# Ledger of designs, part 30: miniprotein binders against p40896

Target 1, 331 residues: p40896
Amino acid sequence: MLMPKSVALLRIRYTLEAALARGFTTVRDCGGAEGFLKAEIRQGSLNGPRLITCGHAISQTGGHGDLRSGALPASAFDSCSCHFGQVGVVADGVPECYKAAREEFRRGADFIKIMGGGGVASPTDKISNKQFCDDEIKALVDVANSYHTYVTAHAYTAEAIQNCIKLGVKGIEHGNLLDERTAELMAELGCYLTPTLVTYKVMGSDQFSAFLGPENSRKNTEVLYKGIDAMKIAQKKKVKICFGSDLLGPLYGYQTQEFRIRGKVQTTQEILLSATVTPAEMNGLGDKLGQIKPGFIADLLMMKSNPLDDITILDEPESNILFVMKEGRIY
Below, E stands for the ipSAE of ESMFold2; O stands for the ipSAE of OpenDDE; V2 stands for 0.75 times the mean of E and O plus 0.25 times the DockQ between their complexes.

## First folded at step 21 (miniprotein)

Design z2 (at its last look DockQ between E and O 0.45; V2 from the best seeds 0.00; counts 0 for: pae E 1.53 > 1.5, pTM O .721 < .8, SAP 71.256 > 70)
Fold by ESMFold2, look of step 21:
Formats: structure tokens, sequence, C-alpha cells
Structure z2 (fold): chain B 331 residues (1-331), chain A 80 residues (1-80)
């Protein structure tokens, strides 16, 4: 009751329109964006990027997607992704995992997001927590396979990552604490990594660090410190890398800073592919998106400078992007 | 004075086939505008680079219109 629906809708509209204006013509959401937003964009009643959605992230009791505090009230701020909406659901045991995944597909999900390890902002877990039992993960993967799509998992540690991908999870979100052996396994299995370094930089800054509680601040510091090294390892081991930011609400405008951070580790070509061809491939859209080719969807940027010469121009989109085309329409 | 010179880049990467179709289509566009418009295309590392010169008393007014036409031309070629 504290926030009217009209204010919440205006914030969502602004966020989506701004992301499109920043050059993001397609966005994959890993929690909180329901299928009705995707439909409204497709029908033209809402301007924004094409959405690829999971609906709610699926978590065990006390896991990263379980926002019920053990020590703090449920209303306590714990991440950007859960400011004004439900981003996760809880499922324990194989039957509940089947039902939860099927429910997200019924609601229009394109893929399944799970919490395979502990998080920074969640109140009752540790980063070191490996989450879900093997049979639960396998159940979630089986459902996704029956819908001809995939499971991606939140995971920071080598142990959590290896457990997920050995059971058929196709993607890993974050992965800040992976090691060389884990990167080798990801490359061997053809798994995708989506690092999201900007969120830890922003949330660890003087401007925003007060939004985290003491324990979450310590978690964030650990993953911030190690995230660049993990990306270097993944790049050297030829892991398929996608572009992500893990920012929501008022922080979403910082998403372009991820380009600048990536510039310290990847070549400009590697960064651009991670934001175009590689994620299109991951989502089964490699024959439709990510390139300018006959028969592909016309998602185009007209720019003042070549991003291959200077990736940082993408971190200043208002100065460098002249026009954005999505599906042949200029915005 | 009467001249606008601009250099623009189209993202994402382009296939060689579409790049050649664009080069051909730009010759036809130049015929429509005559000496008032010159567009040179190069593809560098897969990125389309367009060098646009508008030499007209109307050059500043026409700049945005010409850029939009170029963008729409690429869209039409993607539709085959």
Amino acid sequence: as target 1 above (331 residues)
Amino acid sequence: GDEVRIEIYIFPGVSPELAERLKEALKELKKEFGAELEVEIRVRNGIIRLEVRIDSPEAERLEEEILMLLFELIYELMEE
C-alpha cells in the first residue's frame, strides 16, 4: 500500500525506455520481469527492449531467492532486484521443483533461473553455501529440457558452479570465485558465464554501501575483490562469456559501466560479441539476432565512433548513440 | 558554410553479403541526390563505417533526414 501501482508502473516504463535508449535492444531478466511485460512490449503499449524472462528465480528455503529474513523483517532492503516486486519463489524437494519450474513456464518464462549457491544480498545464507540437492537440480533441468530451453544458476564458488553444470545447468550467473579447473570444465561442457561486475562496484561504493547490512557488505567485498580475476581466468580458458550487469530499479542506468570494467580484461571484439552473438546463441536466437545479415531482425545502433576502437563510448550512450533501431523501428 | 561532413558507424557486425548489397544500394541513393550527397562505405573489422558529405544550402536541415534514410536502407536490405 505504501507505493501506488501508478508510480510502480511509471518506474518500470522509465527503466525499460531508458535501457532501450542506451542501446540495449534485447535484455534477459533473471528475476522479477514477468511475461506480461514481454507481451506489452511486443504489442507496442510499452516501449522497451525485447525481453527474455524467467519470471521468478527458484530458491530453496533459506537460499538466495528466499528474501524472508531470519534476523530482519521482510521489509528490509537487501538488493536492487527486490525493491518493489517479487523476484523469487521457494521450492523444496523434487515435486515442488517440478511444479515451480512448470509454473514459471505457464506464466511465460523463456528459461529457468535457480539459486545454486549463496548470495551477497540475501539475509540467511553464506556465499559458501551450495544450494539444492542434486535431485532437485536435475528435476529443474529436466523440466527446462522438456520445454526445449535451459536452466541458468546463480553461483559464486567453484564447488557450486561445478555441481550445477555437471547436472546439466547451461549457464552460470556471476561466478566471481571460480578457479581454473572450474573454467576448464565450463568450457568443456559448453556452458555460458555471465559476469556482472558493475553491481559489486556500485554497491561497494561510498554512495551506495549503506544499503547493505554489515554481513551483506562483507559478502559484497569478497566477491568484488575476486571478480576481475575470475573473468581473466574464464577468458583465458575460453569460457563462453555473456554480458550482464545485475542492476535493477534506479541503479539500472549504471549498466553501461560494465563495458568499461570489461575493457580491462577483454578485447573490444570479445566484449562486443559477449553482448551480441554469444547471448543470442545461448538463448536459441543465433539465427535471428546479434548480426546485420539478410533475414535477421533489424536491431541496430547508429554511433558517432567505432566501439571496436574505444569500448568506453558505450559507457556514454547519450553522447555516442545517434539512433536506436529495434525490429526496424527507430526510437 | 553549405557543407556537412559526418562519419557514422552502424552496430552490430555486418555480413559481407549485406555489406555488398549496401554498397550497391548507396550508388542508387547517390543518383537520387546528385552532387549534393556523397556517401562512402567501408567495413572495418566487421563494422559498417559511412562517411557522409552533404553539400547543399540545406545541408544542416537535411543531416538528420539523410541519416534516417541510410538507417532505413539497411533495414530494407535485412528484410531481403
Scores: ipSAE 0.606, ipTM 0.877, lowest interface PAE 1.5, mean pLDDT 82
Fold by OpenDDE base, look of step 21:
Structure z2 (fold): chain B 331 residues (1-331), chain A 80 residues (1-80)
Amino acid sequence: as target 1 above (331 residues)
Amino acid sequence: GDEVRIEIYIFPGVSPELAERLKEALKELKKEFGAELEVEIRVRNGIIRLEVRIDSPEAERLEEEILMLLFELIYELMEE
């Protein structure tokens, strides 16, 4: 839904401040956050987590990043500069993929996000669809490599995941329908999995049952129950796992519930490492972020209770976090 | 006197060196206040577990001082 840019900026400020208050000192955005936000946070104009951004997620026509109704003509793109940018941009063919990726980097992206398969929240695609042709994915990967960074892909199915990672994609977002063979290949290639189980749980709840239309609700149900199994498989095969939530719009407040959900599959230590060490490594910050060591960035949570004993403590940050330190400053 | 027990966990990526520095700092605190401090530090799987027992009439004050000291030491170490 398009909203005025002014309103979007106000909401962004709140979202950033709230995320930091919940204990997230660094956040990776996989679609929508503009690069200028990083400068504003560094300068102190905004209080929030350190941002790692991709700009817009790159999608094919009719892909997961194309949120147009199928009933609308191709010309129905709202090009109004007064509205907040979409989560995704559409690029078809190798030249457009080159241009799209380069434009995101021009605007300050740290990595590239692509839609490599069908999604839940998009109206015109099936979860079973592979998205992009091989030459398009390769083009996107080649551009990212030229900037010495990575591509991550939205993908659910084993087929979509394998297609992406064989072409040099280094991250998989979601991965709810991966199998053992896919997990083995991910581990072998050093691919990072970022499960986002909380988004499906919340969207599938009675409270938010109206958030998704009937078709999207069906797709959500399909991936919700598979996500836990996917996590078990990924863990068994020693896939590198990052913490993620992928909550949309008003659902950002449920960000910490991912900890509770993960507790069904992972140990508390594994979960905490997935939220510190592993994502730092994925983003080329393994020598500076995510550990308490000399020369590391002073990002710290002081807590009155020990999450190692009960991970659900992190789901109640207001009660359990005494303060958040980011880059040596207490907030 | 009053007895206070503190258990602190530090995670992840903590070194034995940090543990030793913390232990030394606590010893100095003991000298300063004349309090009976028992300190146990264990390092396992990148986790420091620090147990502090304070048997002193100033136990409450010492608890605050210890927490502040430990935090400052960790912060300073990271900024090196």
Scores: ipSAE 0.578, ipTM 0.854, lowest interface PAE 0.7, mean pLDDT 89
ESMFold2 (binder alone), look of step 21: mean pLDDT 71; pTM 0.601

Design z3 (at its last look DockQ between E and O 0.83; V2 from the best seeds 0.00; counts 0 for: pae E 4.4 > 1.5, pTM E .495 < .8, unsure alone 69.156 < 70)
Fold by OpenDDE base, look of step 21:
Structure z3 (fold): chain B 331 residues (1-331), chain A 80 residues (1-80)
Amino acid sequence: as target 1 above (331 residues)
Amino acid sequence: GDEVRIEITIFPGVSPELAERLKEALKELKKEFGAELEVEIRVRNGIIRLEVRIDSPEAERLREEILMLLFELIYELMEE
């Protein structure tokens, strides 16, 4: 959905402040957040979590990042710079993939996000689709490597995941349909899995049942129940797991419910490590962030209750967080 | 006197060194106030668990002082 850039910026401010208030001192955006936001947060013009950004998710034509209706011609793309709402950019072929990735880095991206498979919310793709050809993924990986960073991919199926990680992709977003062999390979290659179970739960709820059209609702149902099993498999095979939510628009407020959902398959300690140590390591910040040690960034939650005893405490931050410290400053 | 119990958990990635610094700080506080402070610290799997029992007429005051002290020590440690 396209909205005026001015309106989007106002919503971004609120979203950032709210995320910080919920206890998230660092957030990785996997599509849509522009690099300038990081500068504004560092300068104090915006109050929010530290941002790690990819800019636009890179997708093929008709891929998960291409949200155009299939009934519309290619020319129907709203290219107006006055609007905000593009999570993704379209790149077809090796030269366009090079250009797209380089442009995201030019605009201040810390990593690259690609659509490696079909999605739930996109209108023209199937979950079973493998997206990008091997040479395109390799091109994107090669560019990211030249900047000494990683590529992460949206992928659900075992096929899509394996295709990406064999070509050097270091992160998998979602992974709801992974199998044991795929999890073994992920662990072997040191690939990070970021499950996002809350997005499917919320979108599939009675309250938000109208958020998805009939086809997207069917796709959502397909991946919702598989996600828990995927988590169990990933844990069993010792895959590195990060915390994620992947909530869209007005649903951002439900991001803490991921803690409760994960409590079904992970210990509280595992969940907290997935939200601190592991994502810090994935983003090259393992020696600076996510632990209480000398020389680490002073990001702290002071809580009146112990989430190690009950992880659901983190789902009610307004009642349980006394304050959030980020870089030694209390907010 | 009034008994107050404080249970604090610190996680993740904390060191035994921090635990020792906390113990020493609490000893100094005990000397200052002359209160009966019992302190138990356990360090396991990157978790510090601190239990403080205060048996003093000033137990509530001491509770606040201890919490502030511990927070400051943690903050200072990270800024080193």
Scores: ipSAE 0.557, ipTM 0.850, lowest interface PAE 0.7, mean pLDDT 89
Fold by ESMFold2, look of step 21:
Structure z3 (fold): chain B 331 residues (1-331), chain A 80 residues (1-80)
Amino acid sequence: as target 1 above (331 residues)
Amino acid sequence: GDEVRIEITIFPGVSPELAERLKEALKELKKEFGAELEVEIRVRNGIIRLEVRIDSPEAERLREEILMLLFELIYELMEE
């Protein structure tokens, strides 16, 4: 259900403030965050994480970002959506892809998000779908390269992932069904994987399964149980792994559960680097963020206990974080 | 007033340069507090481990003061 802009803005404020309080000093949004939110956070009018944004995710007609029929409210039906606003735009054919990507950069995007394969929650596609033709993906990549940034793609299957990265896509969101050859290729090409296991755990729970239709429930079940194995494969093949949750608005409170889930497959050091060094590198900020070094931006957490000894304390931030510092300011 | 032990782990990505600056600053802190204070610092693979032992009847108050000084020092060194 659509709510007044003023109520939606108040809820966005609380969501951003809560994310900062949970220790997320920088967040990459893969659809829906507007440029004015970045400006308000930079000016201090709004407390929240530093935002890295794509504007709208770019989709083909009937693709994962095309929300035009049969969808539940945003809080339950689009696993790639991070906000209450419009999260995607539709572009078909090379000229429309050029225009859509350029429009997002004109509006302040830091990178381009595309739908490279089918989704779990979207109304009209299947997980096995490969989305966009090769010339469309090349067009989107060419635009991003001309702005000295990157394209990241939603994709689950080995085929969709390989097609995207061979055409120059730098990042893969989710990737739950990748195989060993795909992971080898990702590592060879220097690509980044952002798994988002917590969203499938939450959407598959008894509490939230009613928001999915029978087909979307089946899609979610297929990816829920394979994601751990895919992450093990990616780790073994030394794929660059970033931390992500892909949780929708009111579900942001569950985002720290991703730390606990990753503890089943990664060392504590690997998990912490995936949330700090690796994503800073991906976004061209590796000389400014993600490390405690002279000349880096002072984003710091002071913890009661050591997450290198027990990663699960990060899933209990209210009990374990003493201070959150962003750009030298304590929150 | 008994011994209080402080252990601090700094991660990720600390540089050897930051670690050396911390060693110099902690040397000055030890001069200020004298023999009541034992300081040990270990640096390995971008992890700094700092151990401070305080033997004083004011150990808990000194603990808080030392923690605030170390936090401020790390912040100031990052802003350089």
Scores: ipSAE 0.202, ipTM 0.671, lowest interface PAE 4.4, mean pLDDT 76
ESMFold2 (binder alone), look of step 21: mean pLDDT 69; pTM 0.566

Design z4 (at its last look DockQ between E and O 0.81; V2 from the best seeds 0.00; counts 0 for: pae E 4.0 > 1.5, pTM E .508 < .8, other shape alone 2.545 > 2.5, unsure alone 67.917 < 70, SAP 72.774 > 70)
Fold by OpenDDE base, look of step 21:
Structure z4 (fold): chain B 331 residues (1-331), chain A 80 residues (1-80)
Amino acid sequence: as target 1 above (331 residues)
Amino acid sequence: GDEVRIEIVIFPGVSPELAERLKEALKELKEEFGAELEVEIRVRNGIIRLEVRIDSPEAERLREEILMLLFELIYELMEE
């Protein structure tokens, strides 16, 4: 959905402030956040978590990042720079993939996000679709490697995941339909899995049942229950797991419910490490972020209750967090 | 006096050095307030668990001081 850029910026400010207040001192955005936001946060013009950004998610025509209606010609897409709402950009072929990735880096991306498979919320793709050809993924990976960073991919199926990680993709977003063999390969290659179970739970709830159309609702149901099993498999095979939520628009407020959902599969300690140490490592910040040690960035939550005893405490930050410190500053 | 029990948990990746600094700080507090303080610190799996039993008429005040001191020490340690 396209909205005026001015309105989007106002919502971004709120979203950033709210995320920080919920205890997230660092957030990785996997599509849509522009690089300039990082500068504004560093300068103090915006109060929010430290951002790690990819800019736009890179997708093929008709891929998960292509939200155009299939009933409309390519020319019908609103390209007006006065609007905000594009999570993704379309790139077809090796030259366009090179250009797209380089443009994201030019605009201040820290990593590259690609759509490696079909999605739930996109209108023109199936979850079972493998997206991009091998040469396109390799092109994107090669560019990211030249900047000494990684590619992460949206992928649900074992096929899509394996295709990406064999070509050098270092992250998998979602992974709800992975199998044991795929998890083994992910662990072997040092690939990071970022499950996002809360997004499916919330979108599938009675309260938000109208958020998805009938087809997207069906796709959502397909991946919702598989996600817990995927987490169990990933844990068993010692895949590196990061915390994620992937909530859309007004649903951002439910991001802390991911803690409760994960409590069914992970220990509290595992969950907390997935939200601190592991994502810091994935983003090249393992020696600076996610631990309480000398020389680490002073990102701290002071809490009146111990989340190690009950992870659901983190789902009520307004009641349980006394303050949030980011880079030695209390917010 | 009133007995107050405090449990403080620090996670993740806290060094044993912090635990020692906390012990020293608590000792100083005990000397300052003349309170009966029993302190146990355990470091395991990147978790520091501090248990403090305060038997003093000023137990609530001491609790606040300990929490403040702990925060300051952690902050200072990280900024080094």
Scores: ipSAE 0.561, ipTM 0.846, lowest interface PAE 0.7, mean pLDDT 89
Fold by ESMFold2, look of step 21:
Structure z4 (fold): chain B 331 residues (1-331), chain A 80 residues (1-80)
Amino acid sequence: as target 1 above (331 residues)
Amino acid sequence: GDEVRIEIVIFPGVSPELAERLKEALKELKEEFGAELEVEIRVRNGIIRLEVRIDSPEAERLREEILMLLFELIYELMEE
């Protein structure tokens, strides 16, 4: 969310170091991680996962990535860009979409993230809303294609998902209200789904439900119940599934609980592949990352116990990881 | 106290080349330790399952050394 830049920088450093210690050697960030963080990790100035980043998520006015309060005038944020960790930027219309996507690539983005539908945490949108017109989505896809990469979209509903993937969007984030017809279409088009079930479980818990406002709490409850069913549908229809957590701010430490939740739907092999092989393929890195083969980058975990027998040991990384290797270096 | 069993599973995506190189290296390791070390390896569907039995008065200490040696071997083979 919005916070002072100096506090956001300290939290990002801690978050990245902790994620690496939990065994995540590569992370794809769908909003908030600037390109300079990739450079600092490459140089060794920060200990953290290899980053694949979109920079800012791109949203329409009033969409999920537009985190401005409805009570504030639009000018309240006109000159204030000092808030480090802004998740999204606003673009309306085809020319602004071209510019926003190109700006993210100029700043070091590896892919484009867009808001294809309403969200839970945003103060101004509804889950049922479609976002962006078709020409805007196509413009964003065209820019990403010109950079030989992809667009992934935040979308919950079958309608929003279908609209995005028919226009060339390659990935869907969340997808909690996915239906069988939509899953069939995703599989046919070779699209990727990244469910993020842990965030709704944690944000809906008694401990953290106050993190959401009343309307966002209601939206969160709606998607929590349906998320497991959607994952079962996606699994049955052989949709390509990636591992994701979408945890916000202080909740990032719960990311490994996603392994445990996935265990209710997927086999241990399917879960491990969703966190290694499949996301490497999605990002054009299938010949370099995600597998233990000669010539691949030496990202390795040594575990005390076998996660193929019990996936829940990955939700206890402090007890079960002997050490983490990233690019041949032990952390 | 005089026998320790290690099961190691390597996943995902291991190759026949990696498996053969591991077999070669494990033969050299068994030569060094003789009858104190027994090794079995099974490869299927991109999963390598390795069983190591250590029969030595120092089996507990050797457990950690063997584990680290295998990890270093995998790292070196990936570097090739």
Scores: ipSAE 0.243, ipTM 0.694, lowest interface PAE 4.0, mean pLDDT 77
ESMFold2 (binder alone), look of step 21: mean pLDDT 68; pTM 0.557

Design z5 (at its last look DockQ between E and O 0.49; V2 from the best seeds 0.00; counts 0 for: pTM O .689 < .8, SAP 74.835 > 70)
Fold by ESMFold2, look of step 21:
Structure z5 (fold): chain B 331 residues (1-331), chain A 80 residues (1-80)
Amino acid sequence: as target 1 above (331 residues)
Amino acid sequence: GDEVRIEIYIFPGVSPELAERLKEALKELRKEFGAELEVEIRVRNGIIRLEVRIDSPEAERLREEILYLLFELIYELMEE
């Protein structure tokens, strides 16, 4: 059931304030945080991280961003533009893709998020689905290029990833089933990978397995098994890797567990760079964020222990972070 | 004793230029506070480590204020 707009707004406030307190001074949202929230944070009426937003993720009918039940008729959510806080919007065909992407930029998006392949939590797709035709992806990329920014895509499989990046998509979210050839191509094209291993660990746990139905549980198991291996392949092939968690609603507090999981695959320095320098570069902020340097924005953490010696202290922020500074203000 | 010793780390990574400016600023801070405050800086793989010693009858009360001052000092140097 969709929640009322007022309840969704209260949960966004809590989520953003908590993320800042956990040390995330900048967050890139791939669906659900609308661009006008940036103004509220700048104004000070909402305490939270700096936001980099796409507004709504753009999906084909029946794709990963289409959360309508298969039992509902196609027109059941034609008015979903009235639902604040929803993560996706549906666009089919080149003209609708142009319009959907332009609408997100009109509403303040910094980049475009698309569903380039099937997902785990969505009701009407399969992981193996390739989503969007080539012309649709190119249309979305063309719009993003006209705004001097990028498209990032949800994709799990080597085939979906390669199709997207060859058409000009600059980022891949998840990528759990990539292979060595795909990683080589991503590195050659300068593409960014944002793995999100924690979400599969949490959703596969006994505590939260009820979030998934039988088919989605099978999909989650497949991607969980492969996700750590894919991360090793990407690291070996020198793919530019960003930090991400892909957690929703009540699961958002688990986001820091991603640091712990990545400790099994990356060095502590690689993990720290993936959460600072690399995502700043991806978003055109490499000369402003991600380092303590003259002329850079003062986003700082004061910590009791050195994360280079033990990355897991970032998974215990309430015990290890003394102060958070964002834009020179201590929170 | 009335001594408080604190070891803190500042994240993210620091440039060598700003690290040097911070070292100089900490020398000036020591001149202002004398023997009651000492701050030693080390940088390893870009991470700042500050070793803070407060020797004062009010050392425990001043702990948080000194950490705030050090944080603000870094901010001022980034603004330069």
Scores: ipSAE 0.687, ipTM 0.901, lowest interface PAE 1.0, mean pLDDT 82
Fold by OpenDDE base, look of step 21:
Structure z5 (fold): chain B 331 residues (1-331), chain A 80 residues (1-80)
Amino acid sequence: as target 1 above (331 residues)
Amino acid sequence: GDEVRIEIYIFPGVSPELAERLKEALKELRKEFGAELEVEIRVRNGIIRLEVRIDSPEAERLREEILYLLFELIYELMEE
């Protein structure tokens, strides 16, 4: 749904400030955050986590990034600049994929996000859909490689995941329906998995049952129960795992509940590493971020209690975090 | 005297060098204030566990100073 830019900016400010207050000193946005936000944060005009951004997620027509109703003609696209940018852009064919990826980089993207399979929140696709043709994915990967960065893909199914990673995609978002073979291949290829279990849990809750329409609710239910199993499989096969939440709109406040959910599958150390070291490495910052070492960026949490004893402490940051330091500054 | 115990965990990716610097800083603090400080430092699996026992009439004051000192040392280390 298109939102006035003014309203969107206000919400973005709040979301960023709140994320930082919850202890997130760096956040990777996988669709929607514009590059200018990074400059504002660096300059101190906006308080928030360091942002790593892809700009718009790149999707095929009718893909997960295409949120248009199937009843609407292609011409019904509102190009009004008064609205906040969409999560995704549509690109069909190799030339459009080249252009789309290059445009995101032109606007300050650090990496490329693609929709490699069907989604939960999109109205016109099935989770089982493989999205993009091989030449399109390869085109996107080739462009990202030319900028010495990576492509990550939204993908649920083993088929979609394998298709992406075989073509050089280095990240998989979600991966809820991966199998053992897929996890093995991900580990072999050094692909990063970013599970986002909390989004499904929250959207499937009674409190937010109205957030999804009937079809999306069905899809949500399908991936919710598989997500934990996927995590177990990925962990077993030693897939590199990053922390993620993928919460939408008013649900951002539940970001820290991912810690609790993961506590069922991962040790506290594994979870913390997934939120520090591993994502830093994925983003080419392994020598600067995510560890307490000489020459590393001083991103620190001071806490009243030890999350190593109970990971759920991180789900109550207002009670447990004494302060958040980002780049040597206390917030 | 009043005993105050501080247990601090530092994670992840901390070098043993930090532990030694913290230990030395705490020794100097002990000299300055004349307090009885017992310090135990363990480094395992990239985690530093620092346990400080303060047996002093000024234990609470010293606790705050120690926490501040430790934070500054960690910050300084990272800025190197």
Scores: ipSAE 0.460, ipTM 0.807, lowest interface PAE 0.8, mean pLDDT 88
ESMFold2 (binder alone), look of step 21: mean pLDDT 70; pTM 0.604

